# VH-VL binders against o74797, part 4

Target 1, 157 residues: o74797
Amino acid sequence: MGKFALNLNAELTGVKNLAPKDEESFYYAFKVQCSGCREIHDNAIEISRSETHSIPGSKGEANLIWTCKNCRKTCSFVIEGPFSPYNDSQETKKVLVLECRGCELVEFIPQGEWIANGAESNTLFDEIVLEDDWYDYDENASSEVSITNLEWSISKA

## First folded at step 16 (VH-VL)

Design y05
Fold by ESMFold2, last read:
Structure y05 (fold): chain C 157 residues (1-157), chain A 124 residues (1-124), chain B 110 residues (1-110)
Amino acid sequence: as target 1 above (157 residues)
Amino acid sequence: QLQLQESGPGLVKPSETLTLTCTVSGGSISSSSYYWVWIRQPPGKGLEWIGSIYYSGRTYYNPSLKSRVTVSVDTSKNQFSLKLNSVAATDTALYYCARYIGWQFTGDSYFDYWGQGTLVTVSS
Amino acid sequence: QSALTQPASVSGSPGQSITISCTGTSKDVGRYNYVSWYQQHPGKAPELMIYDVSEKPSGVSDRFSGSKSGNTASLTISGLQAEDEADYYCSSYAGRYTWVFGGGTKLTVL
């Protein structure tokens, strides 16, 4: 329960400002563990700033309200603050904070499209897929670029 | 028992707008656990998800159709509707309305109720 | 081309077992367990046979079973009967509240 940080450590070659392509509509996928029954669920959940739901019996809102299939308790998830673009190659940095009630975040799945710029050229790369290592060519810098050795981790904020 | 029934024109001219309505009976469209869905089946081909709507008005669309499609809901009439702009011969299909359960509400997700379908032909 | 690939047709004799494949990608069948199978007899709406890969709704014969490996889901019908002759469609959740369906498989009982 409480606040969780999503952290990234990746090797950046020739790129900067790694972030979700469209932060407002991006869906962050996580595997979760229910705090009530301790079940770790096979299907990832999806949390987006574009989804806003009233919390039952409350004046508050969440980006996802989710019911544990095993014990039927409800959980809520709120994205807090912006995604922090990743720039510090091979350093672990906090990139996102979430407030979670009833569940704990266990694993991040980097689906969707990501965006970055050439480190010196500002060449736009806006179709980056991070579920594996990513390689491309920066025509304006005449050099290969990559994002490799990605390590996502979750910690208490 | 919940029932879904499609209604609308069977013939639409090319470049015009197709409009279909699904009437829900035996249950409320305002349920918080369900999405209301349009699916089509071109002659001799498989099923294609078009789009879905939650009773609040939130919509989700097939990326290949998104620029031409609008789904809407009228909770006072217990109905939801499909508008498909600029139709062509390739839009000729059997159109179904359906319901699915959101994964966030039960942990399961599948299409549990379907209408009988309505054939729409695009021809001049 | 449908988003999920199924064989166009499958045939079997009464009493035999048959399997229908449904191949997607790592973004749908390979990622989510929200995979379903629908049976459609001529002139009728699709009917749910299997959900969540292998779960069976009440009233569906125990001759129907489902499984998944990697990006491919499978529907198996054992003890094939004449009434099983129909079209079969798979579906998968594809993330961000989107869905994909298979092209369908015509099952012929010989």
Scores: ipSAE 0.807, ipTM 0.909, lowest interface PAE 0.8, mean pLDDT 92
Fold by OpenDDE, fold request of step 20:
Structure y05 (fold): chain C 157 residues (1-157), chain A 124 residues (1-124), chain B 110 residues (1-110)
Amino acid sequence: as target 1 above (157 residues)
Amino acid sequence: QLQLQESGPGLVKPSETLTLTCTVSGGSISSSSYYWVWIRQPPGKGLEWIGSIYYSGRTYYNPSLKSRVTVSVDTSKNQFSLKLNSVAATDTALYYCARYIGWQFTGDSYFDYWGQGTLVTVSS
Amino acid sequence: QSALTQPASVSGSPGQSITISCTGTSKDVGRYNYVSWYQQHPGKAPELMIYDVSEKPSGVSDRFSGSKSGNTASLTISGLQAEDEADYYCSSYAGRYTWVFGGGTKLTVL
């Protein structure tokens, strides 16, 4: 229980401002561990800042209310603030913070589409897939661009 | 027992809007554990998910239909509805409403209760 | 969203076992264990036969079983009976509260 940070380390070549596409409605996928039974669930949960749910037995709200299939413990997840665009190539940076109750974040699945700008040209790349290394070409800058060696990690915030 | 029943016109002209309603009985649509979905099946073809709605009104749409689809819910009537704009012949299908088990609340994912389906033909 | 790939038809004799494949991608079948199978007889709505890859609803025959490997899920029907003749559809969660269905498989009992 507590706050978790999603961290990113990646090598950026010719691009900047790496962030989820349509960040407010973006679904962040995490594998989670139930704090009750300690089971790590194989299916990732998906959390979006655009989702709002009432926490049972509380006046509070969460972006996701999730129930462990095994022990039926209820977990709540709140994303605190927007994704922080990643710009510091080869540096580990905190890009997202979540408050998690009842569960722990175990692994981030970088699914979905991401965006970035050409470092020099500011060209928008809006169909970036980060499940693997990403390569493209910046026509305006006449140079190759890439996002490689992505390392996602979760830490206590 | 839970029952779902589709209703609406069986014939729609091209470019018009298809409107269907699903009436749920034997259970409350306001349950927080389920989604309510529309699925269609063109004649002789497979199934296609159209859209889903949560009791709160949160909707999710098939990307291929998103621009034309609106799903709504009326908890007071225990109903949810489908609107499909600008219909074409390719929208001719059996339209099903169904209940989906929400993975976030049960850990499961499936469509367990279906209506009998209603045929909607798009024709001039 | 692209439909899941199923064989158009499968056939078997009474008492035999048959398998229907359902191939998706790493973004649906390969990513989630939320694959379900539905049986549809002529003129009827689909009926849930398997969910969560291999779980079985109450009332469904133990002759039906499900499995998954990689991006392919499979429905196996053992001890094939005449009543099993129907269309079968697979479905998978595809993320972000979307779902995909297979094109369907016609099972003929010879």
Scores: ipSAE 0.914, ipTM 0.956, lowest interface PAE 0.5, mean pLDDT 97
Fold by OpenDDE, last read:
Parts: sequence; C-alpha cells; structure tokens
Structure y05 (fold): chain C 157 residues (1-157), chain A 124 residues (1-124), chain B 110 residues (1-110)
Amino acid sequence: as target 1 above (157 residues)
Amino acid sequence: QLQLQESGPGLVKPSETLTLTCTVSGGSISSSSYYWVWIRQPPGKGLEWIGSIYYSGRTYYNPSLKSRVTVSVDTSKNQFSLKLNSVAATDTALYYCARYIGWQFTGDSYFDYWGQGTLVTVSS
Amino acid sequence: QSALTQPASVSGSPGQSITISCTGTSKDVGRYNYVSWYQQHPGKAPELMIYDVSEKPSGVSDRFSGSKSGNTASLTISGLQAEDEADYYCSSYAGRYTWVFGGGTKLTVL
C-alpha cells in the first residue's frame, strides 16, 4: 500500500514540455519486485491510465492487476494523475505518481514515443525516443535541439 | 475442450467491409484471464497480428491496420468479431481467431488455441 | 509493425538436429522473454510448441527446445522425425499489447 514517484533528471537543449505522446493512453513500463516472494521479475510490466480493472475482493479499481508468476500474489497499480511535463533542465523532478499494492517499482524503462516543444518556436516534436540521448533540429528556430543525460529514478512518494 | 471457429463470407469486393465472427465453445469468453485475437496470413506469407479484445470490450489494434479495423465482443453469444473496412487485394488472407494468455495473469505470453482459419479473397 | 525474420526453409535427415532462427529487434525479441513457437501441418491450425523462450506445454516432445540470444530466438528440434515436417512460426510480445510474428519456416525431413 505504498506510493511511488517516478523522477526525471535530464538536460534539455532548445526544448520544453517533455511528456509521453498521447499521455492518457501511454504505457509506462516498470520492472517490479513482488512483496510476497521478493522476486524481481525480468520482464517489465506496462501500466496505462486508459486501462481499468476491478480489484479482486474489492469494489475498487486499478489501471493494472498483475499476478506474480512465482508466488501468485496479486498486485494492483494505480496511476495518480497525469504525467507532469518536464521543464526544469538538470533538476530532478517528480513526473508521475503511482499507488502500488503488493509490489514495488524498482526500475523505469523509458520506452515508447515522447513529445516536446521547441523552447522558442513551440514547434512540436512528436517522435522522440528516450532510450538513448535524443538529437534533432528545430527548423523554425534554426537551432539544434536535444535531450541528453537522462536519469530516471524511483522513490517513495 | 475449448474450440474456436471462424465464420463469414469468403469473397469480398474491393472497398467493401470484411466481417468475420469467431464462435467460442467449450469455454466462456467472459474470462478475465484471456484476450481474444485475430491473426491473418496472406498466401505464401507470414502471420500478422490484427487486433485483440478483452472480455470487457477493451481493444488493441495493429498500428498498420488501426484505422480500418474494429474488433467487438458479444458475451451473450460467446463470440467476437472482426471488421476490416476499405479492403484491397492485399487483404486477401487466411484469417484466424485465437486465444491469448496474458502476462498480467500468468506471467506467460502465448496463443494456445487457434481456429482452423477462414480464407477471405478480395476480388472484383 | 515489422515481422520477425525466419529462414524460408530448413532440412534435415531423421535423427539429426536442426535449428530455426527468429530475428527481431530490441523492442520485441530483445526486450521480452515472451517468445513462442508454433507448428503447423498442412490444413491444420497452428499448435503451440514453445512459450516464454524455452518453456513447453504439456504433451510437447522433449525433442523441442528454445533459446534466445540478443534479438534472435532459436527453435531446436533434436532427433528429427518424419512427423516434424511442417511449417514453424515464431512470435514475440512487442509491448503495449502488440505482437509480432515471423514469416514462417518450412521444415523438410529428408
């Protein structure tokens, strides 16, 4: 019954408002540790705000109901609110909060496509991949743009 | 024993809508542990995932087909269906329905039961 | 989405071992341990032979085994028998509730 925060620290050059593309339907990938057997699972789970599932034995709902393959413990995950766009370059910011029951988040996998705006031009970059450093060019601002030195971390919220 | 059976017209004209139904027997489609899937195979080609549906009606589509595909479920009939709009010759294929075991529920990922497939030819 | 790459055909004599490769990307085969293999005889539906890279369903022969390295999964059939002649397809989870399949491999037993 703990809350976890996803934190981001990155160097933004010429861009702002870094966020997942189609945030409501975006799938956030996490490696998890089962609180029952303490196994860390190799395959990341995927959680989306667009998913809704009934929690067994409860009238509550979660974005993901996941069962540990090893001990069969059931975990529930709820995303609390939307992703907070990242704008503070080189500062660690809380960008997402999740309530997790039965499991702990141990690692974030930044898969999928992300979006950002040109800092000066407001040009939309909507095909950003963040598994590595990202580089592009803002035609409207006549300047290079980049997102580099990405550090994702998970903390208690 | 679980069985899946595809049904629908074997011939569709270009620009029309392809409609197929999968009838599930020997088990309930209203299970929270499975997804129900459409897969196709063009003649002489490999398999292609089209889309899947959860018993609740939640759908997932292949991005390359998303704009033309609709998958639906009818729990009262223990069936789920595929609609593919604006068909072309490239949509000619053997169409399968299948059951998918979800990693959320079992920690595994595979398609364990398949229909025999139904051939759909797109021709004027 | 891009299909997984399989050799069009492989062949072997009875008693031999053969291997079928399945090459994907870092976003599917390379990312998840959710690779499965299917056997299809003419006029029949595909049958699950291997799942989660190397696990076998009940009733599947121990002659079938699976492995993965990097972006390539492999199906190995040892002690090849005439009944193994069929088409084989690989599949992988590709994230965000999507899946990819291979083009299939025709196995001929000489």
Scores: ipSAE 0.915, ipTM 0.957, lowest interface PAE 0.5, mean pLDDT 97
Fold by ESMFold2, look of step 16:
Structure y05 (fold): chain C 157 residues (1-157), chain A 124 residues (1-124), chain B 110 residues (1-110)
Amino acid sequence: as target 1 above (157 residues)
Amino acid sequence: QLQLQESGPGLVKPSETLTLTCTVSGGSISSSSYYWVWIRQPPGKGLEWIGSIYYSGRTYYNPSLKSRVTVSVDTSKNQFSLKLNSVAATDTALYYCARYIGWQFTGDSYFDYWGQGTLVTVSS
Amino acid sequence: QSALTQPASVSGSPGQSITISCTGTSKDVGRYNYVSWYQQHPGKAPELMIYDVSEKPSGVSDRFSGSKSGNTASLTISGLQAEDEADYYCSSYAGRYTWVFGGGTKLTVL
């Protein structure tokens, strides 16, 4: 089993508390490499706290039980602890930890909807998509806001 | 051989609840490798995924329908069911039940067995 | 969820090849290699012809093939035969355990 940290570095302009919109039902997408056969799979897998499955041969549970198409090895993934809202513009911060058995996380794909607040106004932005740079206007602060230069990375925790 | 068969009313009045049942024969609904699925096809239109259920009771719904849809499973009868609340004329369709092979279990993703479909007409 | 775009109809003569397109988005066809094609004859349930973009289930003729490029998947039928006349639907995984289907294409064999 290995623990992996998901890290974020992004430039925040006029916003704070960047996080998944609904973390309990959010699906984190990762490309993975099977530890048994070393295959990096074409399709990302999806892990969510809302998915709970029994781990074969144990009393533990995982958020995803996944079988490698190439070698048929069974892998399990557990989200550990909460997502830490991102606030430290242009600094790399750990935002999520996962425990993975049988596979390694190799790339995060930031799909889904994200949420943030205006830095001083607390204006709610709850339809943020991070596949590209995001720009909007904060009417309460009379200023443009953005989330740009996103760098996601994965490290051993 | 595995077979899926839809049953339920052919005519439902607007604002009522549509209830359909799919009976699985020649195989078990209590499988850890499959999802059981409802898909509909309005006359002359394409297919629309409604929702899916795992034998444990875990459900997944089309976001456009999720406020009105409930899917349930009865493993003792080898059946799963669809409830669609507050129906309107736009809910008139052929309703299919199907079996889905999930990428998490096999690495593949497709619907391999389908029922013959049952036409449901919504009219006053 | 987005719908997949297919031509409403295509036609061809016996022995010809035809291609049916299925255009989605970067969140479905462009993101996942979970595209499948279904053949539906009148009065019958849909039947799986192609899965995972290009894979064929046992019993499906070598005349059927699948591919994709970018956000567009394609079903190609070579050596058209009368029994190929049917409706064809594409489907793609769209993330978060959701699926989208195309509007269907009626294939007419002239």
Scores: ipSAE 0.700, ipTM 0.872, lowest interface PAE 1.4, mean pLDDT 91

Design y05
Fold by ESMFold2, fold request of step 20:
Order: sequence, then structure tokens, then C-alpha cells
Structure y05 (fold): chain C 157 residues (1-157), chain A 124 residues (1-124), chain B 110 residues (1-110)
Amino acid sequence: as target 1 above (157 residues)
Amino acid sequence: QLQLQESGPGLVKPSETLTLTCTVSGGSISSSSYYWVWIRQPPGKGLEWIGSIYYSGRTYYNPSLKSRVTVSVDTSKNQFSLKLNSVAATDTALYYCARYIGWQFTGDSYFDYWGQGTLVTVSS
Amino acid sequence: QSALTQPASVSGSPGQSITISCTGTSKDVGRYNYVSWYQQHPGKAPELMIYDVSEKPSGVSDRFSGSKSGNTASLTISGLQAEDEADYYCSSYAGRYTWVFGGGTKLTVL
């Protein structure tokens, strides 16, 4: 029954506007803790704007309806608003908000492909993988670029 | 008691479209906890996931096949279907339909029921 | 997705234990506990033997067990019997509602 913010702090070198490559189809992966039984589940759940499901017994919709394996409580997850592109190198910024009922978000796993632009060149980087530090070369700027020291955190709204 | 049965042609010519149908009996295809799946096995080779469909029509595809594959569901007939365009000799395989349990519904995830398979040969 | 790596064949004598490995990546076997094992006899459909790494459906013998360490899952068959001679496939969830399978292992009972 609450809002959670996903926050990012990363060192950006030569790039700007870090965001999911295709926001509509992107799958955000989280480890969760059931609010009913307090079980922290080993398998991450996946939440995407492209998944839209009716909440049982309600007019509302959610991006994921999930049943806790341990206690069978039904949980729902809604992505609220757009992803906010990350630009403020080495500063912690809120990039995504989720409304969660029945579960708490514990850990974000940055799976999938990300997109960014060269800071001054606007060179497109659209195959960025962030599960570890990312390095590349900006041909238009004749410079190395990187996204390093990623720190993801989750806070209550 | 759930049974899955594949049906369709055993022989298809190159460049044509393969269409297979899976009939579900002893259970409902409209069950909210399951996905309906096509998997194939080329002769002497391993298994390859082709694609899945939820009864609402939501689909998921193997990226290597996505450009040629369509999976569809007909809940009124308790059936789902595979369409594979532009077939070649490498599409010769034993084609299975299967049921997949989604992790979001039960906390478990696996393929629990398989059809007996139907051999499709792509030949001139 | 990337195929899971299994040995092409394994053999054992009746009564022995054997283990079949299934090596994936940090994006499938190493990430999710949705690893399954399927037994396939010649001319038959695959049959579920192990799910969620180590769980058994009803009717599967306690001689079959599953485990995982890092990016490698393992199927162990103890008290090997002639009817265990078959092909064995592992599978893993690979995220975003996708699945990958191993190339298969032929088990020969000597």
C-alpha cells in the first residue's frame, strides 16, 4: 500500500539522458518482500508498462499482479509516471515511481538495454548494458565515454 | 486429465507457411494461471522454445524466430495455433504444444503438460 | 537466447549414481531459480522431472534430485535403472517471459 521511488547515483563520463531504451516495453526487475508474511523472495519480479492486467474484483489495472508463493497474498504493482532520464552525475536522483500493494520493493536489478546520448555530440548509444560498469567510444567527440559506479536505491515516497 | 493434441500438415513446401493447431481437452484454455506454448525439436537436436500466448491474446516470442512467427488463441474452440512463415529445410522438426505455469500466478515456473508432438517435414 | 551447455552423453551401470550438468549464464541459470529438467524417451514427449531447481512433481522418484551452484544446475540420478536410459534436457527462465533449453544429454545405462 505505498509508493516507492527508484533512485540512481552514477558517474557519467561524456554521456547524458540515461534511460531505458524503449520505455513502453522495458521490464524493470525487483526483488520484493511480501508485506503479509515478510518473506524476501529469491526470484526477482518483472514489471513493464507493456503488461496491463485487471486487478481482481476491482476496476483498476496494474502492470503486474503477483501472488506470494509463501502466503498466497495477492500483490499489485503500477508504474506511475515516466522514467526520468538521469543526468546529474554523482548525485542521487529519483528516476522512477511505483505504487505497490501487498509487497515492498527491496532491490533493483538493472537488466535490459539502456539508451543515452553523447553529452555534447548527441551521439546515440542504444545498446547500453548496466549490470556492470559500461564503457564505449564516442566517434563524434573523439572521446571515451562511460557509466560507472552505479548505485541503485529504493526509498518510500 | 488435461490433454494437448497437435494437428496440421506433416509436409510443407519451402517458402510456404506452416500452420499448426493445438486442441486442449480436459481443461480450459481460458485459465488465468497458464500460458500456451509452442516448442520444437529438430531431428537429432535439442528443444527450442518458439513462443507463448496468454488466453487474452498477449504473446511472447523467441527473438530468433519473431519475424516469422505468429501465435494465436481461440478460446471459443479451446485451441491455440502456430503460424510459421517462409519455411525452410531447417524448420523440419517435431512440433510440440505445451502448458506453462507463470511465476506470477503460483510462484513456480515450468512446462507441465506436453502434446505428443507432430512431425513437420519441409521438402520440395 | 544463449543455449544452456550440457554434456553430450553420460553413462553409468545399474545401481550407480550419475550427475548431468547444465551451465548457463548470470542472466538465466545464475539469476533465476526457474530451472527445470525433462526426461525424454525415444518417440515420447518430454516429461517434467524437476522444477524450480530441486522440486519434484508427484510421481517422480526420490532417486532424482536437482541442485544449483552459481551458473550451473545439476540433475543427479541415484540407483540407476535401465528405464532411466533417455535424453535429459534442462531449461531456465531467461527473463522477460523467455526460455532457454540445453542441447540435451544422452544417458546410457550399461
Scores: ipSAE 0.754, ipTM 0.879, lowest interface PAE 1.1, mean pLDDT 92
Fold by ESMFold2, last read:
Structure y05 (fold): chain C 157 residues (1-157), chain A 124 residues (1-124), chain B 110 residues (1-110)
Amino acid sequence: as target 1 above (157 residues)
Amino acid sequence: QLQLQESGPGLVKPSETLTLTCTVSGGSISSSSYYWVWIRQPPGKGLEWIGSIYYSGRTYYNPSLKSRVTVSVDTSKNQFSLKLNSVAATDTALYYCARYIGWQFTGDSYFDYWGQGTLVTVSS
Amino acid sequence: QSALTQPASVSGSPGQSITISCTGTSKDVGRYNYVSWYQQHPGKAPELMIYDVSEKPSGVSDRFSGSKSGNTASLTISGLQAEDEADYYCSSYAGRYTWVFGGGTKLTVL
């Protein structure tokens, strides 16, 4: 078992407070490796605070209970604490912590919609897609904005 | 042998609520590995996923229908149900209940059992 | 949710091979290997023919095979037979416990 940190380094131009849209219902996607058989699975798993399931043989709950297709061991995933909005352009910062039992998080896939504000204007951008570089225009600041060079990493917490 | 059977009215007037029930036999609806789903097929058209329910009561809905749809489960009767509010002619379809396996349980995910379907016509 | 695009119809002669395409997006077919194919004869419920892109359930003929490339999945039927005449639907997981289906393809055996 262990705690994993999701880290982000990205170049922010003209925006601040990058975070998942509607974080409570957001689904975080990860590729995982089973700790028992060491298999890295092709399909990413999805973890959300909106999913709550009882852990077999325990009083605890998890946001995902997942069975390794290869060795059939059961794993559990819990989101710990809030998502920390990303603000520090070009610095690597921890944005999320997860507790994983039975497997390791290998890769984050930034699916779904993200939200940010214009850095000075507070213009709302709530349909941000981060699977590639994102560019837009801030009408209230009369400036182009972007989120580019995204580097997601996972470390032991 | 697991079997699913839809039941409900064949004719519903516009603006009324469509209610369908699916009865599960040859297996338990309380199985922890499966989701129970409603799918429809308008005449001459493709399939449309409506929504799904886990036996705990957790639901998932097609965003285009979410404002009008309620799916519920009654584990004591081994049944799950669909309510579709404010129906219109475009809701005329063959309605199926089905089961799908969640990817988190086996590593596979697909719809493995389907009911026979029940035709619902929406007309005045 | 984006419907998966299939050709409206495909035809072939007995003994030939035919292929039915199913085009989605990078958020469904292109992202997940939870792609399935269903055969539907007139008046009957859909039956599973292929799951997880290329896997066959017990009892499905080896003449049926599945594959995908990018955002497009394909069902291939080899050695076409009269009883293969049916409607065929693809489906894909679309994330967050949601599903999308194709519009269907009518296969005619000439």
Scores: ipSAE 0.798, ipTM 0.901, lowest interface PAE 0.9, mean pLDDT 92
Fold by OpenDDE, last read:
Structure y05 (fold): chain C 157 residues (1-157), chain A 124 residues (1-124), chain B 110 residues (1-110)
Amino acid sequence: as target 1 above (157 residues)
Amino acid sequence: QLQLQESGPGLVKPSETLTLTCTVSGGSISSSSYYWVWIRQPPGKGLEWIGSIYYSGRTYYNPSLKSRVTVSVDTSKNQFSLKLNSVAATDTALYYCARYIGWQFTGDSYFDYWGQGTLVTVSS
Amino acid sequence: QSALTQPASVSGSPGQSITISCTGTSKDVGRYNYVSWYQQHPGKAPELMIYDVSEKPSGVSDRFSGSKSGNTASLTISGLQAEDEADYYCSSYAGRYTWVFGGGTKLTVL
C-alpha cells in the first residue's frame, strides 16, 4: 500500500531524546487493516528491526510477514530507517517510517520500555513506560521529569 | 503424523549444563510456518515456557531464564536443542518440546504438538 | 512474565457445568485474544482444548468452551464426564514472542 509514518506529540518536561529502548531489537506494535478484506484486526502485530524474513515470490526481505486470518492475504512490513528521537515538546513529529504492503497501519500501541535523557543533566532514564503518562525525578538536576499527553498517530509518509 | 521426542540425560548435577534434544519426525523443522518450543513442568507444578526458535535460528527466551538458556536448531537432523546452564534443584522438571503455531502465519496462537516429556532431575 | 492465576482445584458431579478462570494482566490476557487451554491427564503431555479464547481444534468435544472478559479468560466444561478429570492449564501470548502459562487447575469429577 505504501509508506506510513508514526507520529508523536507529547509534552516533555525535563527530558529529551525520547526513543525506544534497544531500538534495534524493539518490537513496534500496530493494529493493522487488511487491504484485501478491509478487516481491522484486534490483535496488534509486532515488528522489529531485528527480524528478517524472505518475502514470498520476491527477492526482497521484510521485518514481518503477516497473513490475514480472515482472507489469508499476506502483508509485508519493513521499518524504514531508524527511530527519530523525539525532542520537540508539544509538536507533532514523525518518529518512524514503515513500508507496508498488503496492509495499512491503523493504530500504534506504545508497548515496551523507552529511554530518555535528562534535558539538563543528560541522566539516562531507561525504564520508561509510555502506555500512560510517565513521571520521575532527576536527581542530578533536582527536578521532576515527565512525559505526558502522548498522542500517537499514523499518516501516510 | 508429526511427532516430537525429547532426549538427553535424566540426571544433571548442580552448576552443570542441562542439554536436551528434540527430534521431530513426520514434518520438517525447516518449515517457515512454525516455531519450536521448550516448555517445562516442575513436579506437581505448572507449565513454564523456556524458549522458542524459528527455523532461521532466531531465538526467543523467557526473560527469567534468558541468561542461562540457549536454544539451537539443526535442520539437517530435523532437531532442535535446549541448553540450560548453571542448573539448580529448581530446574528439576519434566521438559517438553512442542510446536507453536505463530500468529503471523495463521492468525492463531497455540501449542499443538507436544513431546511426551523427559524428566530431568538436578541432584548431586 | 508472572504466571497466570488459576484456581488450584475445581470439582463437579457428572452432568454439571464447571468453569475455570484464568486471570492475567492488561499485557497478556487483557491485550491479546491469544489465550489457549490445555488438558493434561496424569502421565500425559498437555493437549490443546481451546485456542484464541474460544476456538476449538477438531476432535475436541463441544462440551468445552472458552471466553474472556477483561484480564480473565474462562474455560467452561458442560455435561461433566469422568474422563474430564485432569489438570487444566491456560496460556496467553504476552507480547514480543513470549508466552505465559497458568499454575494449573485440578478438576475432580465427583
Scores: ipSAE 0.915, ipTM 0.956, lowest interface PAE 0.5, mean pLDDT 97
Fold by OpenDDE, look of step 16:
Structure y05 (fold): chain C 157 residues (1-157), chain A 124 residues (1-124), chain B 110 residues (1-110)
Amino acid sequence: as target 1 above (157 residues)
Amino acid sequence: QLQLQESGPGLVKPSETLTLTCTVSGGSISSSSYYWVWIRQPPGKGLEWIGSIYYSGRTYYNPSLKSRVTVSVDTSKNQFSLKLNSVAATDTALYYCARYIGWQFTGDSYFDYWGQGTLVTVSS
Amino acid sequence: QSALTQPASVSGSPGQSITISCTGTSKDVGRYNYVSWYQQHPGKAPELMIYDVSEKPSGVSDRFSGSKSGNTASLTISGLQAEDEADYYCSSYAGRYTWVFGGGTKLTVL
């Protein structure tokens, strides 16, 4: 039982408000460690705010109920609060909090599409992929934009 | 033993809606351990995933078909259904319903039980 | 979603071993170990032969095996028999509750 925080450190050039595209339906991917057998699973789990499942044996709900293939322990995951848009370039910021029972988050996999705005122009960039460094051009600001040196980390919240 | 059976019209006119139902027997569709899936196969071609539904009604669709597809579930009848709007000749296919084992529940990912398939021809 | 790439056809003689490749991307086959293989005889529904890259359901012959390297999964059929003649399809989880299938491979036993 515990709360985990997803933290982001990145260099933002010419952009602001980095966040998942369609955050409500966005699937956050994490590698997890089972608290039962301590195995770290190779395949990432996927958690979305739009998903809701009843927790067995309780009155509670979770965004994901996951069972460890090795020891069959059941884990529950709840996303707490919205994603906090990232604006503080080169600073580590907490962007998401999850409550996890039965498992621990060990690594974030930045899958999917992300959005950001031009820092000055407010131009919307809505096809950002963050698996690698991202580069584009802001036509309205007549300047290059980029998101680089991305560092994702998990900490206790 | 679990059995799935597709049913519905074998002929649909262009621009109309294709409707199919999958009847599940030998097991409950209300199980929390499975997803229920529609897959199609045009004649002489490969398989294409259409959409999935959880017993709670949560749906997932192929992005290429999302705007035209609706999957629903009726737990009281132990059935789930497919509706495909605005059909064209390219929607002519053998349509399968299947059960999917979810990685969330077992750590595995596969389609283990399939219906026999029902041919739907789109023609004027 | 783009289909996984399979050879259109493969052939072998009885007793031989053949391999069918299934090439995806870093977002499906390369990302997950959720690759499955299905055998389809004419006029029949697909049947699960391999799941999770290399695991076999009960009742499936030991002649069938699966592996994966990078973005390519492979189905190997050893000791080829006449009844193995069929179409074979690979499938992979593609994330966010989506799945992709291969274009299929026709296996002919000579």
Scores: ipSAE 0.897, ipTM 0.950, lowest interface PAE 0.5, mean pLDDT 96

